# Ledger of designs, part 148: VH-VL binders against Cytochrome c oxidase assembly factor 8 (COA8)

Target 1, 167 residues: Cytochrome c oxidase assembly factor 8 (COA8), of Homo sapiens (Human) (q96il0)
Amino acid sequence: APERGAERRDTAPSGVSRFCPPRKSCHDWIGPPDKYSNLRPVHFYIPENESPLEQKLRKLRQETQEWNQQFWANQNLTFSKEKEEFIHSRLKTKGLGLRTESGQKATLNAEEMADFYKEFLSKNFQKHMYYNRDWYKRNFAITFFMGKVALERIWNKLKQKQKKRSN

## First folded at step 15 (VH-VL)

Design jg79 (from jf9 with heavy chain Q100K; framework fv_ebrasodebart)
Fold by ESMFold2-Fast, scan of step 15:
Structure jg79 (fold): chain C 167 residues (1-167), chain A 124 residues (1-124), chain B 108 residues (1-108)
Amino acid sequence: as target 1 above (167 residues)
Amino acid sequence: QIQLVQSGAEVKKPGASVKVSCKASGYTFTSYGISWVRQAPGQGLEWMGWISASEGNTNYAQKLQGRVTMTTDTSTSTAYMELRSLRSDDTAVYYCARDKLYDFHKGYSPFDYWGQGTLVTVSS
Amino acid sequence: QAVLTQPPSVSVSPGQTASITCSGDKLGDKYAYWYQQKPGQSPVLVMYRDSKRPSGIPERFSASNSGNTATLTISGTQAMDEADYYCQAWDSDEDYVVFGGGTKLTVL
């Protein structure tokens, strides 16, 4: 069934819905969790008088968000595929079908799944370590440029104050 | 080296049963399972089922349920597949293939070694 | 009841790149596997878990799987690569391991 609400307002020409902040928004907005990454996207506000430095910061934040979403979308897909393969292999080994009598997807008990989760985490330890390292580096760069933008805004306010005093 | 050697070709009449053997060598038989896959003349591959060499647990394709039985003899490292109530459309080359339980290092790698195939012809 | 669809035939000249596709609903959400079968011979595993290559399979074999389509790619195709190729995935709907219909690769 189609949804009546806000989704219609966010529809792209290709028929794809997108997150859209309210009219007259002067703030960054947080959307619903992405289908693939399960992360909430941030929609960045673009001021009319955005400086080149402010643009650089915004693009860095957008690029970092895209990288982060791609990483987790890929991890979630890999997890889902390996989980499905593990479950199918275990059900096959037990001589069980993939569906229950009620037609529901057959599953493993908590003890069996604990083995999978433990090994998946261990197997992906190095990958997650590299992710954390890169995530830290990206946030350090963002913080650095946020500082530069803050200094630029202070300088601009001082310039405006001086100009107003002269008139 | 790792090998799966199957029994020779068979000719059967409709309604009969056939039992194909698959002798494994070159690896620890009980550490793997055996899948059976058939291929009708000029057709593609069709999975029939799987058996654990250690526990004897089986999982059969739904369409063959009640007609197929898979067994193993660990003393001879041999797997068997018996198909009953044969029909002319059961005419096929029957393959055994080595199959492993999910491995966290490699994932699931089914059908890494195959037998040479056994032609079963069902005709009157 | 899941169906994996492959083109019946693909032709390529020696040294060219061959691409064999395998299409299925949400196939990219599952792992895909590839087998090579030469006339009168048993199938041989050539790719597993979408893009992994078994020991002994040449580096000119590669594969991908995303969306609804898995693809086996053979770079610098040689006469020895002439064979039938089958894709395979798990069928979560019908308790079956599902094979594609097969693609006959002809070289020259």
Scores: ipSAE 0.549, ipTM 0.823, lowest interface PAE 1.7, mean pLDDT 85

Design jg8 (from jf9 with light chain S92T E94S; framework fv_ebrasodebart)
Fold by ESMFold2-Fast, scan of step 15:
Structure jg8 (fold): chain C 167 residues (1-167), chain A 124 residues (1-124), chain B 108 residues (1-108)
Amino acid sequence: as target 1 above (167 residues)
Amino acid sequence: QIQLVQSGAEVKKPGASVKVSCKASGYTFTSYGISWVRQAPGQGLEWMGWISASEGNTNYAQKLQGRVTMTTDTSTSTAYMELRSLRSDDTAVYYCARDQLYDFHKGYSPFDYWGQGTLVTVSS
Amino acid sequence: QAVLTQPPSVSVSPGQTASITCSGDKLGDKYAYWYQQKPGQSPVLVMYRDSKRPSGIPERFSASNSGNTATLTISGTQAMDEADYYCQAWDTDSDYVVFGGGTKLTVL
């Protein structure tokens, strides 16, 4: 198998890394965390003899990864924005400057931030509930296709065994 | 003391291959990756690819696919970059730089330490 | 593919504030890094992950990254700050490192 055959034959969708491990072992690779989502992208290895079912499973996993990355990137960005606004308002109320003498942003201690975290989680509860619903729907579909691929692989192994027996 | 020490300058003819080494010291070699960056005379920095010192996983710039190979020798804490089918426009200073591939708690790492550079001149 | 655009040159007088910009599509959604390079020398990391400063880099260096533009700011610019400055980002879509074209900072 070529060391980078998957990348040479078929390009990965946006949002996935594109390399194989050393040439004797090509498999899925996990990349560094995305800045905003904090989730690690997965590069999916594409076998030379990928079946239509295997391709559908891989694409579904890639699409689910992209959706998941986008959701958490947006959520973390919203969190960071509202956190800064909360800190700004509290420091202004205390009559304190927004930056330390070294130019770094001033911050509040963990006890002072507790109210912000509770409020943020509370008002985002419904959004996270919808995320969980969609997450389960996507995982159900992935599990379904994983089952179909497993059956196909079993069938192919049985065909291979029969072919070798005749020899 | 962390340092990356590269091999010396080379002069090659078009069509030849060059292999530049980068010896790391002062840290656990396998805990980091090595990126390769080149710079043509009077031009900017161009990323060539990176390699994981622990697993040997590589990722190469699209422009250099098929011509570049990156390897490591963990017993000597040395990274290598081989560039094949050299052209005159491959004349550049080649740098190795330390990067951190896997640290969820810290996120992406910068290229915090650089080798001194290796001048590769391709001329007939 | 992703491109980071920097002005080719910026000139400031000693003691003035220098601003070097780096523009790219949705750059604010990625971490930006900054390197200083003096003639005949290797690049030196001066800012990482948008706004963080490595130990040994003077406090007059600061940076920001939002929207499509990352900015390196040098307050009270000194003659020793004269160098080429490069921005860098990780392109998560292609899993590539991308450098800006570089900005020559002249202190006159």
Scores: ipSAE 0.000, ipTM 0.457, lowest interface PAE 17.6, mean pLDDT 79

Design jg80 (from jf9 with heavy chain Q100H; framework fv_ebrasodebart)
Fold by ESMFold2-Fast, scan of step 15:
Structure jg80 (fold): chain C 167 residues (1-167), chain A 124 residues (1-124), chain B 108 residues (1-108)
Amino acid sequence: as target 1 above (167 residues)
Amino acid sequence: QIQLVQSGAEVKKPGASVKVSCKASGYTFTSYGISWVRQAPGQGLEWMGWISASEGNTNYAQKLQGRVTMTTDTSTSTAYMELRSLRSDDTAVYYCARDHLYDFHKGYSPFDYWGQGTLVTVSS
Amino acid sequence: QAVLTQPPSVSVSPGQTASITCSGDKLGDKYAYWYQQKPGQSPVLVMYRDSKRPSGIPERFSASNSGNTATLTISGTQAMDEADYYCQAWDSDEDYVVFGGGTKLTVL
């Protein structure tokens, strides 16, 4: 089965996108929008001495990104399928073919499509609300762990300062 | 409750025409369309076309253009399919099936009820 | 012209899982539908809009549709499931309906 995102699928074996930053980059990198989700992936830099807490934060951010990518890829696919089915059904009801005489895909006018967009948004309202709730929950957890990492970093600086003074 | 009842088997000579009927009951006939699907002996399903019971609008399969005509009679809740210039290759069981219109809650759901089928044999 | 390809036959033992595939170019961008046909009978809709079951269809029936392949899955296959199975989608070019060639499911 094909993978979800073409741009994300172009990731090198090391976990770096095809359009990676120059060699020896020590920062996170933001890629082009994924073909399916339309979201930009983030490739995280892994420091050599990553603490267990820093690793947990990075994995949480990676997992949240994957969840977000999957949600929007699925939502965009559902929208596309329902839109085509709606157009297909309405054209058939009118006794029209799927292609115009010029060979282009037959389409409905803006007024006819307005009803579809309105109903699609209305029908997906609760799904969108659950997505927002989970999105906030995940970002709260990320922020909490960022705070823990910051405190660990401060503590480590204090320990390093003590070692330097004792020598 | 909902049923589609088709006319009886027909035997025709090559070059003749056949007209199959499909009488609907148990639902509002004009709120749906009727599709016709045929199946040659030992073969798969082949879509022939669709008709709106309310508007009379039709869509026919490319392969059958010029040979098929679909009509309805709303007073009797009956759909008809006429196939002209019959060939031996037209020997098949012909089915009518209820074909839904798009509904924003359920989407499109084609062919939820089928007629029992009408065997049309074309032989000399 | 869209062409839907199904294996001609699939054989399973009673209680085993049967998988029937339907392949077509960009089939996952469309909704797929599945029909069951027993000898001498009309087809029966068993799955619609990729993975939804009509009322009366057992939970043993499930389906998916992704990429180029739609799959009908029957868990705990029973003798009563022996039938021909057809997938359906719409053709983007000329015809509103296209069917796969059908798969004969045999329970041995």
Scores: ipSAE 0.530, ipTM 0.797, lowest interface PAE 1.9, mean pLDDT 84

Design jg81 (from jf9 with heavy chain Q100E; framework fv_ebrasodebart)
Fold by ESMFold2-Fast, scan of step 15:
Parts: sequence; structure tokens; C-alpha cells
Structure jg81 (fold): chain C 167 residues (1-167), chain A 124 residues (1-124), chain B 108 residues (1-108)
Amino acid sequence: as target 1 above (167 residues)
Amino acid sequence: QIQLVQSGAEVKKPGASVKVSCKASGYTFTSYGISWVRQAPGQGLEWMGWISASEGNTNYAQKLQGRVTMTTDTSTSTAYMELRSLRSDDTAVYYCARDELYDFHKGYSPFDYWGQGTLVTVSS
Amino acid sequence: QAVLTQPPSVSVSPGQTASITCSGDKLGDKYAYWYQQKPGQSPVLVMYRDSKRPSGIPERFSASNSGNTATLTISGTQAMDEADYYCQAWDSDEDYVVFGGGTKLTVL
């Protein structure tokens, strides 16, 4: 008999497994948060009767998602790296070890970490401004094509009504 | 440097079995899958199946279901493809190729690195 | 079950643009991939996910995928581009791979 399968299981580099979207899904599927970007990926459903305009919109949304995920994966990686370097340098300056007596990573208090966050935000201000600019441009384009798709669907419904009206 | 190195050419009689190996190096073996693709002389590419190096999950082409088995040995970073009940029309160059694990936002991946190929000749 | 159809051969003169098509029902709804294979050698990925180039592939390679047809375009074609080209897609419903029949590109 045809097997209805378990979702294919994918393993992250760290050994954490995740599942593929269900096969034959008729809806967009929202995945678990990506470990690097911390964003939930969307697997877009592809309708059998997708128009060229609908395809363009979907591919634009997919490309925007990839861009957005890459930005935040890189940003989070940079943040984590610089945070660890900051903590390490401050602990070294204080003459402290990198691990506590319990074997956990040694950390700085909230006041000490405030210096890092302030520096990180200031250093990345221009990068975040460019991200916001590009994010707005991409969302404007998506909204524009969503409008075109909506108009196409309205026109198609009107044409269908006219054909049915004839008979 | 990423490489996939396959075992050497084999000559088999009809009804025999062949097991081709594919040794991976230069990357974390368990983070990727391995697809197997064959090519009969003068013909095009035909996908045979895929295996996850970490999970051992397999997907086989329907035409080969029941005749093919794919396995991995993580201790040696080696993938294996065994084809049973060989026929003359199984004569082909057999390739292994690296396949990224499925990514929710990217979907299925390309075959970005290929082995050198293993010629399997089936004749009486 | 999906079938990808490629022309068996395409001929171009050096420096001219080569166009290789790959046709399949609703192929534009899937990502298309392209591989180059020279005689006696393994296939090499030249384009992935419709229009993206791997590092090391010249900018003269480009691709598109829309409706029922994916197209690989090689501008300013060189003798070194002479090879067999295969398109490929994933059938997400069946979780299997389909390849086109291949196109022999001749540069003369």
C-alpha cells in the first residue's frame, strides 16, 4: 500500500532535527524558528493554476525571506561573537576566569552588559538603517504586486460572472 | 577542500549485486545527504535515491524500489549504494553527489559536489 | 512522473549567445537547476534555484524559470562551454529528482 510518510527529518549542524513541510500541503507552512536567524521560515504553497503574476509575487516573497533570514543570521552571529569577545576582554581585564566554579560561562552583570549593547547599537546604526531602507523597499514591492494580484483576481471573477450571466 | 571519492570500476554478470562506495572529505559528513545518480553510456542522468548521513533516512526512485539499498558509515564518512539483481540495462556510470539537508526557506538543494563516477558493466 | 524536455542539440558560433530550454508542466512552480558535463567528466553545477550562480561560474551564465519553461543563457559563448547541459527539478509531492534529457552544446 502507498505509505503516508512521516515528514522527512532534517538535522541541523548542532544535531537538532527539524521536519520538512508536509507533502501535498494546500497552505503556506510556517516552520520552527531558525537557529541562526531566530525567524520562522515560511514554505509557500504553489497553486496548480498559479498565474505568472502570482508566481512573481511568490518568488519575490521567497527571495525577501531568504534575504531577511540571512541578514538576521549574520547579525545574530556577529552579536554573539562580539558579545563573547566583550565578556572575555572584560573578565581578562578584571583578572577573572572564563568559567564559574560550577563550570558555567562567566557572565557580566546587567550594568556591565549595558556598555556592550550601547556600543553594539551605535556601531551597527548605519547597518540597521540600510536594513530598514531595504526592508521597506522590499515590502513596498511586495505590497505593489499583492495589489496587482488582487486586481487580477477581481477581474477574473468579473469575467467568470459575465460568462455565467450569458447562460 | 570538499571531495567525494568513489570505488573503482566493476564488471558483473546478470543477477549479481554491486556495492559502490563514496568517501566524503572536507566537510561535516553528517550535516549533508548523499544522492546517487547513474548515467548509461551515451544517455542522460537518472536519479536513484537519497540518504541522510545523520538520520539514515532514505528515499529511492520507484523504478529501483526493492533492488537498491543506500547506507552510510559515519565513522569513515562513507556512503554506499548496493544494487541487486543486476541486468544488462544497469550498465552505467554511477555517481554520488552531495545534497544539502532540506531547508524550510530554501527548499530542496542542488547537487553541489559530485564523485568521479564508478563504471559498472553488466555483461554475460 | 514529471518529464523535462530539452532540445537534443544547440549550435552557436564563438562569441554568440546560446539559449538552452527546459520544458515541463508548471516547471516555473519549482526551482530549476543546471549542470554542465564534459566528456568523461562528472557533472558540474552551473546554476541553482532558477537564476543563482555558484562561486566560480562566469557571469556570462544566466538563467530564468517561468511558466512551463526554464532557460539557461550563455552570453559570449566560448569553446570551453562546449558540453552537455542538463536541467533538473525536485518533485516536492513525490520527493524525487527529475532530470532533462540533456542538450549537447556545440561551439563552432
Scores: ipSAE 0.000, ipTM 0.472, lowest interface PAE 17.1, mean pLDDT 80

Design jg82 (from jf9 with heavy chain L101V; framework fv_ebrasodebart)
Fold by ESMFold2-Fast, scan of step 15:
Structure jg82 (fold): chain C 167 residues (1-167), chain A 124 residues (1-124), chain B 108 residues (1-108)
Amino acid sequence: as target 1 above (167 residues)
Amino acid sequence: QIQLVQSGAEVKKPGASVKVSCKASGYTFTSYGISWVRQAPGQGLEWMGWISASEGNTNYAQKLQGRVTMTTDTSTSTAYMELRSLRSDDTAVYYCARDQVYDFHKGYSPFDYWGQGTLVTVSS
Amino acid sequence: QAVLTQPPSVSVSPGQTASITCSGDKLGDKYAYWYQQKPGQSPVLVMYRDSKRPSGIPERFSASNSGNTATLTISGTQAMDEADYYCQAWDSDEDYVVFGGGTKLTVL
């Protein structure tokens, strides 16, 4: 009878409890969500016979992932910091402590929080527009290179087929 | 132009009380709060509490609850801090500092201007 | 109650870069602030909201805050920068304000 502790493993799929790719992987690996961005990172597999064009596409996808990861980690962190600062400042202004009489963390009412969310979204509208612009540009570039890779593979397949027929 | 000017040094006996003043000038007094911070000789900074200049609402550090009272006089743009039941370990330089109320456009900027400090010595 | 830990002293030669750290549990999830205090003088705000510099503070002052550690960096350190430096953040548990224990910067 196995005596190994496996109780914690039963609560999560085997992959989500690890923070690095499995050894001897021959495919892409998806990690757990990042603490701040809430995005799952992808570790890209590199085939032994990768073409220069395939390498360029992979690097572009990796760079886009890193950019996207950094943007959302920073945005979520900024939101969290400004939210805490807002709550602390408003509780202080009201003459209230950070903890209620019951020892629970003090909070603001839904109306005050709605005001914060509205103002945060308004203040970050321009940043969101710049993010969308860059996101679209990056996706257009990736799609373009995906098309080039597809054409390269079709050409190589046709070229190989023609060689077999002419030989 | 923005200045916080505090009252002069005080020498008190254990068990007495002290009241330090902080006169503000060069800004709209009621648009900001005032925090009080003390520093024992050769030691670090310790936050004592905060008061709203417009509403008079206060928050005091837990260690000083029951011994400290903060007030303001908007007609003279002056904040006051009274500390009761003085002990020798209350010997410190007491500072007032301007403490911003949260503004959606500017955010929060605590302690952007400080008074010159008031030395309170508690000895028998 | 949150505790902010600073090294008690840091020494640097004139013209070199000084780094002063401030460590606290999840400090990077909060805004950090920095104050400079010279002997016999009041503290002066030198950095706010992690990395922002108030008007009048030289460009050689910069700061960062990530994870558990906030760092104040002074490039091209001058004799006039010799002072005690205090970090400050919000306390999430009981009080509104917590200060680090302070770091004495010596330029020699």
Scores: ipSAE 0.499, ipTM 0.777, lowest interface PAE 2.0, mean pLDDT 84

Design jg83 (from jf9 with heavy chain L101I; framework fv_ebrasodebart)
Fold by ESMFold2-Fast, scan of step 15:
Order: structure tokens, then sequence, then C-alpha cells
Structure jg83 (fold): chain C 167 residues (1-167), chain A 124 residues (1-124), chain B 108 residues (1-108)
């Protein structure tokens, strides 16, 4: 079931759906899988006293999510279009109609579909390698900034504790 | 140079049959299929069917099923389209077009080369 | 059975951008193709797989396909671009190919 307040709205230009988290939430919210990317979006909570470093981390995470969702929405759409074209072209080449004698859609056998999947992966190999490279770079940057935010919070707690002790 | 050259104009009576030829040159004939597309005077394009030059397998438009037959002669690199039981509304320019077989590296691009067209007039 | 709807005519001045639309139910879930036909001539493939341009077609031709609408765009339109333009897609009903009704582009 979708989380409370996670309503699907208009589709973004990249084909990614949007949703609304509850208005008074003090936590990050995870929505249902996007219709096009099949990825679950995260809406990030913005603290009232967000530091510049915390804002930088949040924006980096949001930008990475948007990049990731756009990549997979486009990839899934391309896969679907090429799969339909492949099936139609193969049925046409075999002299087969689009429907069986029972009126159902004609399909290709498992071996032919396996050939399509293999070749689709092969020709998209370079694209997926660049995606993985960028995904790791982005997650390294996020982890690095998460570390910085953690150190900032530890320092601030320590500083607050020392000030309270001096009173 | 890739070319598709069609037979000349035909005038037929209602109920007759017409057979249009399309001679291919400049490429390996059996590596592609041939689609047939017609265009009535002042109207748009209508797909009629497809034939494999290597296998001879065919797919015909539903509207024309039972009236159209497509064949090939690989020795002359020629495709043929025969339309039977002609009506006045079959009056059209008939085109043959080279139709790619799906290729995983290039994908599919239908109708990359067209014949010059054959006018078939059906009148009493 | 599937219908692709095009405007019957589009008129632009030389140098302007021409936009020709092709509408069909869930057309963006399929690849769209575009053909140019000048009077007395055979059609010529000008765009394939939504947005790809064949060799020999000027770079001023571009196209997109999203949702229910595919669009052919000709920037810096020239007199030589006057023609009928047809969109085409795979028909998911019973035939393999469906064409739009065509759009006459006039440059004056």
Amino acid sequence: as target 1 above (167 residues)
Amino acid sequence: QIQLVQSGAEVKKPGASVKVSCKASGYTFTSYGISWVRQAPGQGLEWMGWISASEGNTNYAQKLQGRVTMTTDTSTSTAYMELRSLRSDDTAVYYCARDQIYDFHKGYSPFDYWGQGTLVTVSS
Amino acid sequence: QAVLTQPPSVSVSPGQTASITCSGDKLGDKYAYWYQQKPGQSPVLVMYRDSKRPSGIPERFSASNSGNTATLTISGTQAMDEADYYCQAWDSDEDYVVFGGGTKLTVL
C-alpha cells in the first residue's frame, strides 16, 4: 500500500511521477514505485535549523535521486519500445500475424526472447558501465558529506555540553 | 547504387486482376523484405503487406486478406504483388519499398528505399 | 485499426520553424517514423525511431515522441521543404503498419 500522503500527481518531464508526503512530517518519506522508473522516491525532510553542510548533503541526495530515476525511466521506456519492435519484426519475418487463431496476442518462444535480452544487454553494456561509474561516484560523495555532517553534529553536541558545564 | 524499379502503368476492368513487379538492384536482395504501399489519388499512404525475399513468408493487411498475393523471384531479384477482384476504389499508385529485417545493432528502419510507383486505374 | 491524426496543412514563412504533429493513443510507447513526399515523387524516409535522422537528411530536421503525440520539427524552413509529410508507427491491433493521414507543408 502507498504511504499516507503519498499521492501520485502530474508526471515530470523525465517521465517520473511526483507524490506528496504528509505536511507535518519530521522524517524522510518513501513513496510507492514510480510508474516509469520502478524506483521508490524519497522525500527529504528539511530541518528548521538546517546547516549549510546539511543543505548541501540533502541537495546532493535529491539531485542523485532525480538523476537515477530519469536514467531508469528512460532505459525502461527504451527497452519496452525495442522489445515491441523486435517482437513485431520477428512475427512479420516468420509470416505470422499479430494474433493467434484463438484471438490472443502472438508471442515469440523463450529462446528468441533470450536472444533479444542478451543483445539488448550487450549493446547497452557501455551505457550501463558509465551509469555504474557515476552511481558509485555520487554515492561516494554522499557518504563523504554524510561523514562531514556527522562530525559537525558531534562537534556541536560537544560544544553545547561544554557550554552547559561552564554555567 | 540501391534502386527499386517497378513495372509500368496498368488499366483494368472491375473484377480483373493486376500484377505489379518491383526489380531490386544494388544490394543483397535476400537480406531484406519488400513492403507494398498504395496511395489513392489525393489520399494518404496505405500499407498492403510484406514479403521476405529469402523465405517467401508474407503478412497481408487485414483489409486485403484473400485478395492479395505477394511473391519473389530471387534469380531476378524481383518482387511481385497481385491484387484480384479489382474495384474502382483500388485505383491508386502502388509502391514497393525495401523493408529491413530486424538487426540488433542497427534496429529496424522500414521503407528506406522506394520504387517509383505504378499507377493502376480500374474503370469500365 | 489504430488511427494516427495529423493536421491536414501547416503554413510557414521561409526561415521559420515548422511543427507537424501526429497523435495516437499511447503513440509514445512505440517508435514513430516520418516520410516526406513531393508531388509526383515517391516518399522519402526523413526520421526514424522517434528522433534519428538518416544520412543525407539536413540537421534542421528533428523529431520527438512522447505521450500521445509525435512531432516533426523543421527549423529554418526552406522552399525545398514543401511537401506532404506522413507519420508512421507499428499498429498493435491487427496490422503491422499504420500511417497518419498526412500534412501538407506550405512555405511562402
Scores: ipSAE 0.534, ipTM 0.800, lowest interface PAE 1.9, mean pLDDT 84

Design jg84 (from jf9 with heavy chain L101Y; framework fv_ebrasodebart)
Fold by ESMFold2-Fast, scan of step 15:
Structure jg84 (fold): chain C 167 residues (1-167), chain A 124 residues (1-124), chain B 108 residues (1-108)
Amino acid sequence: as target 1 above (167 residues)
Amino acid sequence: QIQLVQSGAEVKKPGASVKVSCKASGYTFTSYGISWVRQAPGQGLEWMGWISASEGNTNYAQKLQGRVTMTTDTSTSTAYMELRSLRSDDTAVYYCARDQYYDFHKGYSPFDYWGQGTLVTVSS
Amino acid sequence: QAVLTQPPSVSVSPGQTASITCSGDKLGDKYAYWYQQKPGQSPVLVMYRDSKRPSGIPERFSASNSGNTATLTISGTQAMDEADYYCQAWDSDEDYVVFGGGTKLTVL
């Protein structure tokens, strides 16, 4: 039906929500947490006279946000799937069903779950270490380009002042 | 190296019981469980239940609860599945399959090796 | 009763890509598994935990699982890939395992 519009291709486990900006704004703004990554997305304002350097900074920030959203959506889904498999496997090994007598979803005690959390963190240690390294590299690059943009703006003000005097 | 070898074909009358064996070799028997899966002629796969080789605990498919019993003999590395009160719609090939315990280092793969299957025919 | 739906049949020519789907409510929130069964033979695990390939399974086999649909993809399909394919996941009720109804892949 045309009324439904085109469906977006959604790649599992990733799924990032989209939010609508409020009224026309001259600055960036932050939306609600994404359902999958649990991170708040940022809407980036695009100035009418954006310089090539400003565009590069904005695109770097947008790309970093997408990378970050994708990483945590995937990580959270992986954690959830492995947690459920762990719970199912332990209940099955004990000869227990998936539901309690009261009809509630069966679960493990805190001590058993602590073992899962410890092992999951240990197994994913290198993955999280590389994520942190890349996260800091990206933020360092963003900070560096923010500095360049600031210097460009200062230089442009100085050039404008000098040109106005000579004109 | 890893093998699951099942007992031979059986022909049973309605109301009888059948007991299928599954002998494991090439791995530490008690490090895995055994699941049983059946397949009616020309039909799909149906999970029947599982047994822990180390603990002896079982969990059976809802529709078969009360008619099926699974056991193991660790001294011979053999799993058994007994199905009682046989009906014509129990005619199927019965498979045993190695069912991995959750392993934090290796991950999880439930049915990585299967027996050759045992045809059980139920007819009067 | 099985809650996973597969198409009964898929046909491809040799060398083409075959896609076999498995649909279930919130299937992408669970791990999916795939088995290949040739006539007169036992099932063989070909994919586990959505997209992982066991040792000995050719690289032309790949899989994904997102939303309500898991997909097994066979690129450069060969005559030897002709078989019945079954998806499997955790049952959300009392039973621990549920299988799809199976898909017969024919290579023409």
Scores: ipSAE 0.555, ipTM 0.811, lowest interface PAE 1.7, mean pLDDT 84

Design jg85 (from jf9 with heavy chain L101P; framework fv_ebrasodebart)
Fold by ESMFold2-Fast, scan of step 15:
Structure jg85 (fold): chain C 167 residues (1-167), chain A 124 residues (1-124), chain B 108 residues (1-108)
Amino acid sequence: as target 1 above (167 residues)
Amino acid sequence: QIQLVQSGAEVKKPGASVKVSCKASGYTFTSYGISWVRQAPGQGLEWMGWISASEGNTNYAQKLQGRVTMTTDTSTSTAYMELRSLRSDDTAVYYCARDQPYDFHKGYSPFDYWGQGTLVTVSS
Amino acid sequence: QAVLTQPPSVSVSPGQTASITCSGDKLGDKYAYWYQQKPGQSPVLVMYRDSKRPSGIPERFSASNSGNTATLTISGTQAMDEADYYCQAWDSDEDYVVFGGGTKLTVL
């Protein structure tokens, strides 16, 4: 049987990450951090008698969460990839190998990594500004619909009191 | 131009396995996921599962759990769907479709681009 | 498992408004999507996230989703709109997608 001279590459387990709230929760449920975005997802509770306006607010909150998760998942992936490329480039420039004598991954010190962080932030400045703008726009919309839902609930309670007194 | 190009038609006997390919072009393959949807002759659409092109994470329809395996090859921008223990009721056109990149984000992205379909016929 | 119910067929005259419904328990709590499929062809996305229209889809296509019913509306229906239409929604966090049974739109 031929002997293998190369070190075995471990494939990371690729399990399905399933976010499942308690079966009969009457409240929003917060899950574990997503592997890619590092943000905790929220499963929104749906009341039995949800109004169309309440539904619109919930969908807006869900869509905003999904948008936020996608942004940070993509950003974290880009950061990790560019960080690794920067480390490899700097090690090559120094004439050093990608791994130490012990087989561990070679790294740069904090002073050297500061250059990467500055470059990454500078390169992504415009992207982060647009993210912040959209984030504020989305929160404004959510607040607006929260106000509408609050007014609807107050109005419904007033109507119910009037009907109950009429009986 | 965004395109998904699938492998050609297959004829299989009951109990065999089939592996359908879907080659993506015109976009960054690893930025999206791929869903597989099948359609029996004269019938409606049935979702089979999803795979992330970047991480290889999968989520399969409960009915097909244990019989289906989805994989990707990022070097060729190709997704694969293998269905084992074929039955006559697996006869269908199998489609790949572009979907969202991560499992948590399922349910919000449309299937915006579809492959041309692969007819798999299972007969004795 | 959630079930989406569509009428098997809808017929309209050219220039008239076609309405295709998709019913499911609390469907309005989910986003609805619509696909058009012509014989021998792949499905084509025509509406997404309840009421949004992809680039290239004519403005005469519109949609809504509230309560238990999502509706695809085609105003000024043309012969080229004759096709099967499928609604789709997110089922659960454990089983991603459910499709309606499809509606054959005939334009005569």
Scores: ipSAE 0.000, ipTM 0.494, lowest interface PAE 15.4, mean pLDDT 80

